VH-VL binders against q9umr5. Designs and how they scored, part 39

Target 1, 268 residues: q9umr5
Amino acid sequence: SYKPVIVVHGLFDSSYSFRHLLEYINETHPGTVVTVLDLFDGRESLRPLWEQVQGFREAVVPIMAKAPQGVHLICYSQGGLVCRALLSVMDDHNVDSFISLSSPQMGQYGDTDYLKWLFPTSMRSNLYRICYSPWGQEFSICNYWHDPHHDDLYLNASSFLALINGERDHPNATVWRKNFLRVGHLVLIGGPDDGVITPWQSSFFGFYDANETVLEMEEQLVYLRDSFGLKTLLARGAIVRCPMAGISHTAWHSNRTLYETCIEPWLS

## First folded at step 1 (VH-VL)

Design n7 (framework fv_modakafusp)
Fold by ESMFold2-Fast, scan of step 1:
Parts: C-alpha cells; sequence; structure tokens
Structure n7 (fold): chain C 268 residues (1-268), chain A 121 residues (1-121), chain B 107 residues (1-107)
C-alpha cells in the first residue's frame, strides 16, 4: 500500500541513528517497508562521495525494481548529497519524495566539531588549502567544502558538489538534469539552530556570497540558469521548504513534531 | 476577491494577429506563473505556455513556438497572449489560468472566463 | 511529451450511481495529476489536486487516487449538477498535458 522508504545516513553516522524515525513511520504508516542502508558507516562515511554514490546505487537498484509504484528517499546531512547524485546518475530511478534532512546542498563553510575532530589545527578560513588539493578530495567532507572566499578554487577543484550542482561543466550534465527532474517531490528541511550546517540555509540551496551574506536559492546562479532543474521543479510545485527552529543537527531524525510537520505528509 | 478578467471576443481574418489580455486582482501578480490554454470548438484543453511575471521568462509549447508571444505588464497586473499568422484552426476559446503553487502542488486556479477568437474570411 | 490517455470518452449514468474515470500517463509522473470539471460555456474548475486531494469547497462525493502511470477519478453518488466534461492534467513536466476528457451525462 505505502511506498517503500530508503534511508541514507550522514557523516560518522549509521542506521542506529534512525530508530526514532522508523518508530514514527511505523506509527503513522503501518506496513511501510523501511530500509536503512548500512553502507559507509562511521569512518567509512569519509570515503569520496562518488564512491559512496556507486555503493548506494548498487543497494537501491533491487529495492526500486521491486517497487514499481515508486519509493521515497529520506537522506540525512551528507546523505542528502549522496541522494542528489543518485537521482542524477540513475536513468531509471522511480523516486517519488526525496526528503533532504538538513543537508548542505550548496556546500559547507563552518567551524564545527566534526571539522575540529578531523583537522584539529585548521580553521574554516584555511581549510581550502587542504580540501582543494587532490589528496583532500579523497575525503567526503572536502567534496562539499565551499569556501565563499575562494570560489575559483571550489569551482576548479571540487570533484563532486560543483559538478552535481552544474557549477562546472560535465559531459553528463544534460542527462543528470533529465534524470533529477523525474523526482516527484524535493522536500527540503533545515533550520537556524542546527549548529553544524553552515550556513544553515545551505539546506535550502541558499549560500554565502564573498562577503558572507546569505543569498537564498532564487538568487543563486545555479537556480537562475536552471543548471540541474531547481527552477523547473519550483515551477511545477515540486519543491517543499520546511524550516524549523529549535532542532540541533543530530535531532532531525528524532523529533516527533518535525516528523509530523515535514516528513509524514510526503510518505504516501 | 481573487479573479482573472479576460478581454472580449475577437473576429479576425486569416493572417492577422490577435492579442488577448488577462487582468489579475486579489493576489500579488508576480507571485505566480500565468498559464494560457487553448480549447478548439467541441474539443479538449491544450496548454500553450506560461510566463513568470516577475522575470518575464516564458515557456511555450512546441506547437505554438514562433507564433505565440506571452508577455506581462506588472504596472497594470495584466498578462497578454499574442497569436500571429492566424488560420482557421486557431478558432478557439483561449483561457488564462494562474499556476497556484502551494505545499508541493501546482494547480490551475483561478481561471479567466475565456476569450473566444474566431478566424474567418 | 507526456501523453495522458483518458477513458471512457463519454458515459451515461443514473443519479446516485458511482462513476469512475481513468487516466493513464505514458510515463511515471508520481502524483502530479489534477482533475478539472468543465460545464458548457464555462471555464474549467479544479476539483482534485495532486492525485488525491479534494479542493476546498468541492463536495466529498468527488475523489481521486493513483500514482505513477495510473490515475482514477470517482464520483461516489452522481448528482444532476455533475453533468460536465472531466479532464485529468499532468504537471510533472512541460508541456503540461490534459487527457482527452470524459463527458458525463445523466440517463
Amino acid sequence: as target 1 above (268 residues)
Amino acid sequence: EVQLVQSGAEVKKPGATVKISCKVSGYTFTSYYMNWVQQAPGKGLEWMGWIDPESGKTDVAEKFQGRVTITADTSTDTAYMELSSLRSEDTAVYYCATGYEWLGSYRFDPWGQGTTVTVSS
Amino acid sequence: DIQMTQSPSSLSASVGDRVTITCKASQSISRYVDWYQQKPGKAPKLLIYKASNLETGVPSRFSGSGSGTDFTFTISSLQPEDIATYYCQQYYSTPYTFGGGTKVEIK
């Protein structure tokens, strides 16, 4: 009856983080088949995002094949970027709702505990030296590091986000756009009290300009050029924006009010 | 109240150009796309195109490309659809309809009352 | 272009009857289908949006269901004022396309 749900976790995360989410889904949509993918758990979440995309692709193919009426994706934090790439590289996906749960869709530029754990001596202002090297691009977090003061380096060195956002040309861009546009709904969730995703508006395709002033999605060149279909999706009413205050980064998948407001309506 | 009011019926000769207006009231004109739909006598509905009144960007169905021009005047809250090189097959009722976007849905609501265009020699 | 095949093209039923209209998309369009009612000489009126949602002010006898490629519109108990032509419409991608319409008449 209900479409299957596939869950993709985030940085240093695992399937265990979603126990509350699964409980909520079972309560409101009993009988829903929920698969939380246990690939790239913990330290393996640091592997290059294209490697993760390939692994998750192999895992989702049989699930999608068994659900001809479609599936839903719930993708948390870094996992939201994995899911964006999945929707672009799969020419046969049948995703209805893509629920992006506090994911840095335009990139990350912040001094966070995760960054300090990985690179204790670095600050956000100098991480570009590490991330925009070939060595740095072998780490997932550097694949979506977006330094607004070194946008030229981001555009030339980002092996993942700049390509998937259509900010740098790629031979497959037209096909990726066509595939991404097959998604039924793009549900964007995030909020000001997240504390990790910086700027938090990155979860809604907003981002810093060179003066660290946040420009919202509709002011982004990516949107204005319709590089991968955001403007087309917005025009057909397929983008849902669900911001909520009071939720920290590790609580998006375990807050009942958020679930009822932002997630539950999209799980038909 | 929210409503779309279209200009009156037109009778044109083959080869002429017709320009239909659609005046908006009751909502912010630039907030929603304006769609145009053609309905030939005794036939179904056919989408012609839309305009984003804020940016002026348009998308026109292939069948009408080259003959249809859709414009918007934000100072008068009025959208226009201009159809050139008229032929008898263009005899139809033309509707404007707001692309009402809400919570992931996109609906044609409200609709204008329709403008009848007759192309005859 | 996405083709919307609507059936039947016409039907005649009695007051109180259950009426079912179907619409088939040439490719998967998720739930991106709206249903409109059009009475002679009038503009279309929205009844159902996003496959299954009843528009405000529309009688509860109207309902919609479906996802992917197959969609259904139902009138649970046909009333005299329901004489009209009904259209499905996809808005998954441009060009937006309508079904051919179903003319509903009362016996």
Scores: ipSAE 0.000, ipTM 0.383, lowest interface PAE 21.2, mean pLDDT 89

Design n8 (framework fv_modakafusp)
Fold by ESMFold2-Fast, scan of step 1:
Structure n8 (fold): chain C 268 residues (1-268), chain A 122 residues (1-122), chain B 107 residues (1-107)
Amino acid sequence: as target 1 above (268 residues)
Amino acid sequence: EVQLVQSGAEVKKPGATVKISCKVSGYTFTSYYMNWVQQAPGKGLEWMGWIDPESGKTDVAEKFQGRVTITADTSTDTAYMELSSLRSEDTAVYYCARHDILTGYWGPFDYWGQGTTVTVSS
Amino acid sequence: DIQMTQSPSSLSASVGDRVTITCKASQSISRYVDWYQQKPGKAPKLLIYKASNLETGVPSRFSGSGSGTDFTFTISSLQPEDIATYYCQQYYSTPYTFGGGTKVEIK
């Protein structure tokens, strides 16, 4: 029988977004128990990411406890960051495949309609003034805002991303790394036509330098220092990269070719 | 000020086709899905389908498949619902309703058109 | 298709009374239920979205609760202007489906 699958949605999202994904899983892996978590839906997805991590943790504990053979996580967009933190804070998780579906793993730096809806008069160059304040850090999107021109402010003010990436020290960093390293496979999915995740290479742990030139994962200090285990996972053969062109941000969970190429092989 | 303004009442014979419009203003037309809802006299609401004005993608309820065509014209910010092979049972008020899609797939019907009465009689 | 069973189909209450309407989904729909008010000859108006969220500009006497299959809509103190038919709607999965409606009248 197949391992259960737990799905975590993204910013302004809900369980409804995954109806096609559930159909694909049922077709290729019939009998799979799929739980789409309906916490922090819609505007509640703006709550601080540590608050969301706590709520999702409470929801996944009983699911994992009932599946001694392990579970798979499929985590979309912002949800991929929630799942990153879950894997680090849970000293008893039994996750086999963590499938990160177009998630800004190194952060976000780009003007999108979602940001304009929240901050209508702000440009990406000015969002650091809001996001790196105590008030701004009460919004999930600011928890992973990563302005490459104000890296000092990002490192000092980020209450979430800088900590889970090991870019700033935390008392729990050693245990978080140990917990994260228990994951069987880290499957990274994303692509150049996403249109929301900026830079799109953030989904693969690449990100802008101060000149807005993208540096890939292997050139990042967090990788080189092995801050939370990326270098160790790559050496173990546990990191899978699956880029695909032609897919917009809201289509990752409803594209059959993507599912067959990038997701289906990692559901056991 | 968000407004959805529908075309006027129609009287049709059985077997005819009706096409009703829903012109929007006060927001970006392509940022929201447009839904169509039928309400027969003295009866409840029945969802017919939606369109994404940006992509032209539609989803139509099985009861109306083959008879309903939903379209959008982005140059005039107008959505259309065309219902063919009209029967007396199609006598109803038809509403357009905006679907909040900031999430792509989630949101309520937050603004509605005033309704278009279609009467099918011989 | 997800069926929404709404009850009662009609009710009559006095001004100031607490009015409760329920909807039951044929399968779990998380919190994807909206509630609408429709006055005679008018289009429906959104009151509550995602089970419990009050739409902007809607009086606080209206509230909603529930998750999974069982949902409740409440008017804490009925006012004359609340005479209308109320509908629940699920948007968890297409086709989106409405409850049969509850006609609220003052006795």
Scores: ipSAE 0.000, ipTM 0.411, lowest interface PAE 14.9, mean pLDDT 89

Design n9 (framework fv_modakafusp)
Fold by ESMFold2-Fast, scan of step 1:
Structure n9 (fold): chain C 268 residues (1-268), chain A 122 residues (1-122), chain B 107 residues (1-107)
Amino acid sequence: as target 1 above (268 residues)
Amino acid sequence: EVQLVQSGAEVKKPGATVKISCKVSGYTFTSYYMNWVQQAPGKGLEWMGWIDPESGKTDVAEKFQGRVTITADTSTDTAYMELSSLRSEDTAVYYCATLEYGSGSWFPMDVWGQGTTVTVSS
Amino acid sequence: DIQMTQSPSSLSASVGDRVTITCKASQSISRYVDWYQQKPGKAPKLLIYKASNLETGVPSRFSGSGSGTDFTFTISSLQPEDIATYYCQQYYSTPYTFGGGTKVEIK
């Protein structure tokens, strides 16, 4: 029997977006109970990430309680950050595989069409003025805006990402790290042709330095300091990296080859 | 810009077949189901079916099963709805529409074609 | 099939009035209901999605509420340009179904 799968969507998404993913799972793992959470759909996905974490937490508790053998999480784009926080704030999660589909785990710093739709007069070089304000932090997209040229502002103003990454002090940091480390596998998926997640290596805990040169996970202070457990997970053999070229941001949950290569092996 | 552009009005005799096209621009055609909706004169909206352009899978409302064929051509980003054995009660405006506010896209997507009038007369 | 029962079928109101339209689903559809505005000769336009969310560019006088089987659409202060037929639509499962529509006219 397969463990149940819980799916968490991304920015401007809904449960409907995962119809192809559900078909693939049904074909390869028939009988798997898949729950696609229908919270914070569409424009509600712009709500602050901590609000979303609370709502998704309430939804996953009964699912996890019914599955003592464990569950798997598949979390797409922004949803991967929600799942990061869930794994940290839940003292009793029983997640085996956490599958992160092209999520900006170290943050976002790129000019994309959806940012121009939300903030038409902004560009990536000046979005920090909006995002690192109290008003801006009421929008999910600003909760993971990480301007490498204003790192001091990011550390002081980020109400979500800097805290969950252990880059900013928090009273619960030790407990959050202990909880996160209970995960069986952290499966990281992303690729150079995504076109939205910038830098794309953010999906693998890489990110820009002050010169906009990408430093990979093992060169990040959060890894080197083991702030929330990445170094421990890697040493345990629990981190899986599955990069794939040729996949655009809106196609990660609907590409069969991606599913067979990167997701299917982790749904035991 | 996101647009669905439908083929022009048709006048058909009873028993004939009509085929309406819906050309997509401004988004990835395979990312959204394409729905077809019928509206008879002075009446409400009635869902006919959808196609997933990526897989070719279709779902057709029971009322139209056996007479409606929905297809998609990914090389031209065009969806088609073919209605056979036309009757006078098939006189209506036919719309193509995505009917989806979120689907794995950067933007909510609910866009409609301008409509195609089909008149069935003797 | 999920049946959407919409009421009233028509109404006449004055500019500035509060207008309320209701839809009842034959089974629970969570929040998977949208509300559309259709003007004569035009395609429907989305106003409210997932029961209560206002579509971008739509005036704030339009609102929606409800969950499960009972849904309400409200125009808080009717304007002349709001003359149209309004439809609810469920997308919880196929076949997708629309309510019968409510024709809104100004006295």
Scores: ipSAE 0.000, ipTM 0.418, lowest interface PAE 15.9, mean pLDDT 88

Design o1 (framework fv_modakafusp)
Fold by ESMFold2-Fast, scan of step 1:
Structure o1 (fold): chain C 268 residues (1-268), chain A 123 residues (1-123), chain B 107 residues (1-107)
Amino acid sequence: as target 1 above (268 residues)
Amino acid sequence: EVQLVQSGAEVKKPGATVKISCKVSGYTFTNYYMNWVQQAPGKGLEWMGWIDPRDGSTDVAEKFQGRVTITADTSTDTAYMELSSLRSEDTAVYYCATGRYYDSSGYLPFDYWGQGTTVTVSS
Amino acid sequence: DIQMTQSPSSLSASVGDRVTITCKASQDINNYVDWYQQKPGKAPKLLIYYASNLETGVPSRFSGSGSGTDFTFTISSLQPEDIATYYCQQYDSYPWTFGGGTKVEIK
């Protein structure tokens, strides 16, 4: 039988967005128990990411306990960052495949409709003033705002991303790394036509330098220092990269070709 | 109500150091950036720098780098601006000013100002 | 640094007149400009933020407009208490910079 699948949604999203994904899984892996978590839906997705991690943790514990053979995570957009932290804070997770659907794993630096809705007159160049304030860090989107022109402020002010990426020291870093390294497969999915995740290579642990030139995962200090285990996972053959062109941000969970190519093979 | 109260006027000799205080009340000191602005006699306003009182991080305009130190004391809800190696050109009124994020624009305007501190560098 | 060129440097007008002050940025700053009023012997006071938004408690005779590089501040009907120097400020990029100021006098 197939391992259970847990789905974590993204910013301004809900479980309804995954109806096509559930259809695809049912067709290719009939009998799979799929749980789409109905937590932090819509505007509640703006709550601080550490608050979301705690809530999702409480929801996944009983699911994992019922599946001693393991579970799979499919985590979309902002939800991929929630899942990163879940894998680090849980001493006993049994996740086999962690499938990250277009998630800003190294952060976000771009003007998007989500930001225009929340901050309609703000530019990406000026969001560091809000996001790196104590008030701004109470919003999920600011928890992964990564301004490459103010990296010193990002490192000092980020209450979430800089800590889970090991870019700033934390007392729990060694335990978080051990926990994260228990994952079976890290499946990274994203593409150049996403239109929201900026740079799109953030979904593959690439990111802008101070000149807005993208440096890929292997050039990041996080990787080179092996801060939370990326280099170790790559050496194990546990990292899967599945880029696909032609897919917009809201279509990653509803494209059949994407599902068959990038997701289906990892749902044992 | 919100108040920013600055220390009194100072008269200093060239080469001396001056330290100006800005004591806040009526809001949570650590929630908002504190800015410092210089105004020379009969001249306009010039931004000097800011501090995040939560962690003491600062950003200072290039013109003042090396001579300006901005600090904050959360036990007394007071920000400080220290200017060293004083010159006659530093004769000015110095203001502290804070902005608050209170609407959807995402801006932190200078919506509260201290009364100003006059610093005279006498030759 | 972004330069803010403010004009005129001074003006004299009668009570009830429409007063217009302009501010030109050396590069595109979108709408990231504020306007302050400074009365003699007092600290500046915010009047207009983000080019066109009226600060709470400020009389409706004050307004701002413009985008990009050219900005205008208007007093629709000048009152005696409006005698002051007015400053624009950009906050598109650090360091934040102010215009040179416009001294408004009543004749």
Scores: ipSAE 0.000, ipTM 0.374, lowest interface PAE 19.9, mean pLDDT 87

Design o10 (framework fv_modakafusp)
Fold by ESMFold2-Fast, scan of step 1:
Structure o10 (fold): chain C 268 residues (1-268), chain A 122 residues (1-122), chain B 107 residues (1-107)
Amino acid sequence: as target 1 above (268 residues)
Amino acid sequence: EVQLVQSGAEVKKPGATVKISCKVSGYTFTNYYMNWVQQAPGKGLEWMGWIDPRDGSTDVAEKFQGRVTITADTSTDTAYMELSSLRSEDTAVYYCARAKPYYDILTGFDYWGQGTTVTVSS
Amino acid sequence: DIQMTQSPSSLSASVGDRVTITCKASQDINNYVDWYQQKPGKAPKLLIYYASNLETGVPSRFSGSGSGTDFTFTISSLQPEDIATYYCQQYDSYPWTFGGGTKVEIK
């Protein structure tokens, strides 16, 4: 029997977006119980990420309890950050494969349609003024806004990403690291033609330095300090990197070749 | 199976009011906005407005401001569109169509009602 | 209001032909455009969403492309059942607006 799959959607999204993914899973792993969580849909996806983590936590607890052999997570875009936090705050999660579909794991720094809709008169260079205020931190997208030119403000004001990445100290950091390290596989998926996640290497824990030069995961302080377990997971052979060109941001969960190459092998 | 079923054809006099219903089944009513679209005979499609059934909030196109009222009843999974002060140019087929909120990047009118013909005769 | 200029207003083509329809927005709408098919006496049907994504259950001969202000809808090999009027629609800004439609006929 196949392990159950739990799907977590992204910003301004809902469970409906995953109908193709469900078709692929049913074709290759018939009988798999797939639960696409219908929480924080549409504009509710703008709620603070810690609020979303709490709500998703309540939904996943009974699913994990019914599957003692383990579960798989497929988490899309912003949903990948929710899943990162779930794996850290849950003392008893039994996740085997955590599959991250084009999620901004080190944050976002780019002009996109989402930001222009929310803050139409702002350029990416000025968004730090809004996002790093107490008001701005009430919006999920600002919880992972990572301005490489104002890293001091990011570290002090980010109520979510800086904490889960261990970039700022937190009393629970040691427990969060221990919990996260229980994951069987961390499968990272993303690509240069995404068009929304900026830099696209954020999906692989790469990010801009102060000159907007991308440094890969192994050059990040988060990795070098092993703040939440990335170095340990890589040493165990538990990190899988699956980059694919030619896929736009809204197509990661509906591309058959991507599914067969990057997702299917990790569903037990 | 997702279905949107609209009320039947109406014939009205100028100045009258018409109220059209759209009953849904096969999905959670409050997870999608319900939109209303007008199509005059032999003409194209024109968006009239939407309602979020979760909280009853609405937006209506400027052309219909003051004449259109959109409501939803979550106990019966039914959306309504009421058009007042009817004119001959309101003769059209009216459609309900579900969509994710407009700020949802994957917005699309993926399911439509069958349409309700309204004829305004003088 | 954002104006959606659709062309041509009508066309006639043979079965198996490649058919292209274009839609031009009066301002940048990014990828916020959908394409619909409407057969006589029927409600519209969503074919393409977010400029280039094929709706579930829609034949692969239908495709969309473009971004910003210029969008194209293509039927790679026209079939008899494709006789219909096709509409683009922007949802970048309220009010949402449709193109004028393209009537596709065989012959």
Scores: ipSAE 0.000, ipTM 0.389, lowest interface PAE 15.3, mean pLDDT 88

Design o11 (framework fv_modakafusp)
Fold by ESMFold2-Fast, scan of step 1:
Structure o11 (fold): chain C 268 residues (1-268), chain A 122 residues (1-122), chain B 107 residues (1-107)
Amino acid sequence: as target 1 above (268 residues)
Amino acid sequence: EVQLVQSGAEVKKPGATVKISCKVSGYTFTNYYMNWVQQAPGKGLEWMGWIDPRDGSTDVAEKFQGRVTITADTSTDTAYMELSSLRSEDTAVYYCATSGRFLEWPYYFDYWGQGTTVTVSS
Amino acid sequence: DIQMTQSPSSLSASVGDRVTITCKASQDINNYVDWYQQKPGKAPKLLIYYASNLETGVPSRFSGSGSGTDFTFTISSLQPEDIATYYCQQYDSYPWTFGGGTKVEIK
């Protein structure tokens, strides 16, 4: 029998977006119990990420309790950050594979159509004024806004991403790291043609420096300091990188080749 | 330039049916929801329903269910609102208005038609 | 349905005056409220969305504030072209509902 799979959606999204993913899983792993969490759908996905983490935690606990052999998480876009926090705050999670589908793990800094639609009068260079205010931090998208030209503001104002990445000190950091390290596999998926996640290497824990040069995961301070366990996981052989070109942001959960290459092998 | 052009004024008798059109230009018709809003003389605005022209899916406010039918023709970039079993209380200006899809944020009415006056009298 | 109670129903003010309009929801709607301007004989036009965000191209004298059940729309310095009826609208819960409108006239 296969371990249950829990799916966490992204910004302005819902369980409906995963109908193709469910079809693929049913074809390759028939009998798998797949739960797509219908929480924080549509506009509610804008709620603060810590609020979403609490709600998803409450939904996930009974599913994990019923599966003593473990569960898999598939977390799309913003949902990947929710899952990052779940793995850190849960003292008793039994997650085997955490599959991160094009999630901005080091944050977002890009002038995409989505951001222009949300903030049409703001360019990426000026969005820090909104996002790094107390008011802005009440919105999920601002919780992972990471302006490389205002890193001091990001470190001081980010109520979510800077904390879970260990970029700003937190009393629970040691416990969060210990909990996160229980994950069996961290499967990172993303690609250059995503068109939304900027830089796309954020899905692989790479990010811009102050000159907008992308530094990969192994050059990040959070990795070098092992702030939440990335260096330990990599040394353990538990990090899988699966980049794929030719896939746009809304297609990661509905591309059969992507599923067969990057997701299917990790659904025991 | 985005334009929503509505059909002309209608005068109908009680019990009749009226069908109002809203022809769009200046944007991709299937990218936005089309909404219909009623405004009785000297009164406020009341939302009636929307259609997604991409697949023809609709939702209509409970007050108007059974009497309102909203349709869209992608070959002519035209949305329609049909109101049946007309009553004197249906005398109003009817507006078409674009919005983002349901649940998207921010949510508001972007572009409005000029309005169509419907008078129900006997 | 969520009731949006708008106050006052009408007001008269002088050019340059600060004008304040209030909208009260019958239940908590977070920040899911927009404000529209409707000039005589014309369709409504969006001014403010999500309680406090100014729409592109709208003069900075217009602003919105509030959360939960109590919302305020302000014109900091009334101009002659601001003669209109202003409406709040909630989109927290279906069906969408509008306030009764506030008619703004210049003395």
Scores: ipSAE 0.000, ipTM 0.393, lowest interface PAE 15.2, mean pLDDT 88

Design o12 (framework fv_modakafusp)
Fold by ESMFold2-Fast, scan of step 1:
Structure o12 (fold): chain C 268 residues (1-268), chain A 122 residues (1-122), chain B 107 residues (1-107)
Amino acid sequence: as target 1 above (268 residues)
Amino acid sequence: EVQLVQSGAEVKKPGATVKISCKVSGYTFTNYYMNWVQQAPGKGLEWMGWIDPRDGSTDVAEKFQGRVTITADTSTDTAYMELSSLRSEDTAVYYCARPYRSGSYLTYFDLWGQGTTVTVSS
Amino acid sequence: DIQMTQSPSSLSASVGDRVTITCKASQDINNYVDWYQQKPGKAPKLLIYYASNLETGVPSRFSGSGSGTDFTFTISSLQPEDIATYYCQQYDSYPWTFGGGTKVEIK
């Protein structure tokens, strides 16, 4: 039998978005128990990410406890960041494959329809004024806002991303790294035609420098310092990079070719 | 149940090529990297290289670059290690090994093939 | 490349003795070291992973300790079936490297 799969959705999303993914899994791995977590749906996805991590942790514990052979995580968009933190805070997770489906792992710095809906008069250049306030940090999208022109403010004010990436010190950093390193495989998926995740290389731990030139994962300080285990995972052969062009942000969980190429091989 | 089974012993002349197989069972072949390790007679273990069976990407230790080719056949769940331009110093036991995480998911080589003896002599 | 210096290269001890083997890394490898047992003509067998964790099915007389650059493998009460060569291996940083091995014999 196949290991259970747990799915974590993204911003303004719900379990319904994954019906095609569930169909694909059922076709290729019949009998797989798939649980799409129905928490923080729609507008509730705007709640602070640490609050979401706590809620998803409570839902995931009994599923992992019933699966001694391990589980797989498929985490979409913002959900990929929730899963990053989940794997770090859980002393006892048994996750084999963590499949990160177009998630802004190094953060977001781009104007999108979601941003304009929430902050209609904002520009990416001035959103740091809102996001890096205590009030702004009560919104999930601001928890991973990463303005490359205001790194000092990001490092000081980010209550979530800077901490899980080990960019700012935390008393639990060593334990979080140890826990995260228990993951069997870190499968990174994303692509240039996503249209929402900016830069799209954020899904692969790449990000803008102060001149908005993208530096890839191996040039990032978090990788070079091995802050939460990326260099160690890569050295173990545990990081899989699966970029694919031609896929828009809302189509990653409903593209059959993407599923067959990037997801299916990691569902034992 | 979960095991790696390697091909039988080989005797080759200097300059020849040897190709060793490692057949997997009991797990999904494409989910884990496969590594190859050399052990010369009376000597220690030396890592040679790895392959990701999913896409066929490989990396080979500097000592073996240019002589080692690692491949995988997903239709038969078999990994191969080919060593060319054989020298007497290549006489060794060759192992396939993989990070098969049991327990805490924080081990490296917990699953090994039984080994294939290669003797290079004239 | 990280060098793993293992000592001693061989030792002889009596049944019931405490046996200690050490492994030194040329740089900080945190806890990313495994210990293997290899009997003549057999493949290596994992005994200890992540410096100090006992693999399932392995007798409790085997243990590991250490962090950073200095690691120790211990057999608390040597048994006849423990005659083997023991190897440490780091997997903190690519490429993977093994210690030179310690041959354990009974007097």
Scores: ipSAE 0.000, ipTM 0.402, lowest interface PAE 15.6, mean pLDDT 87

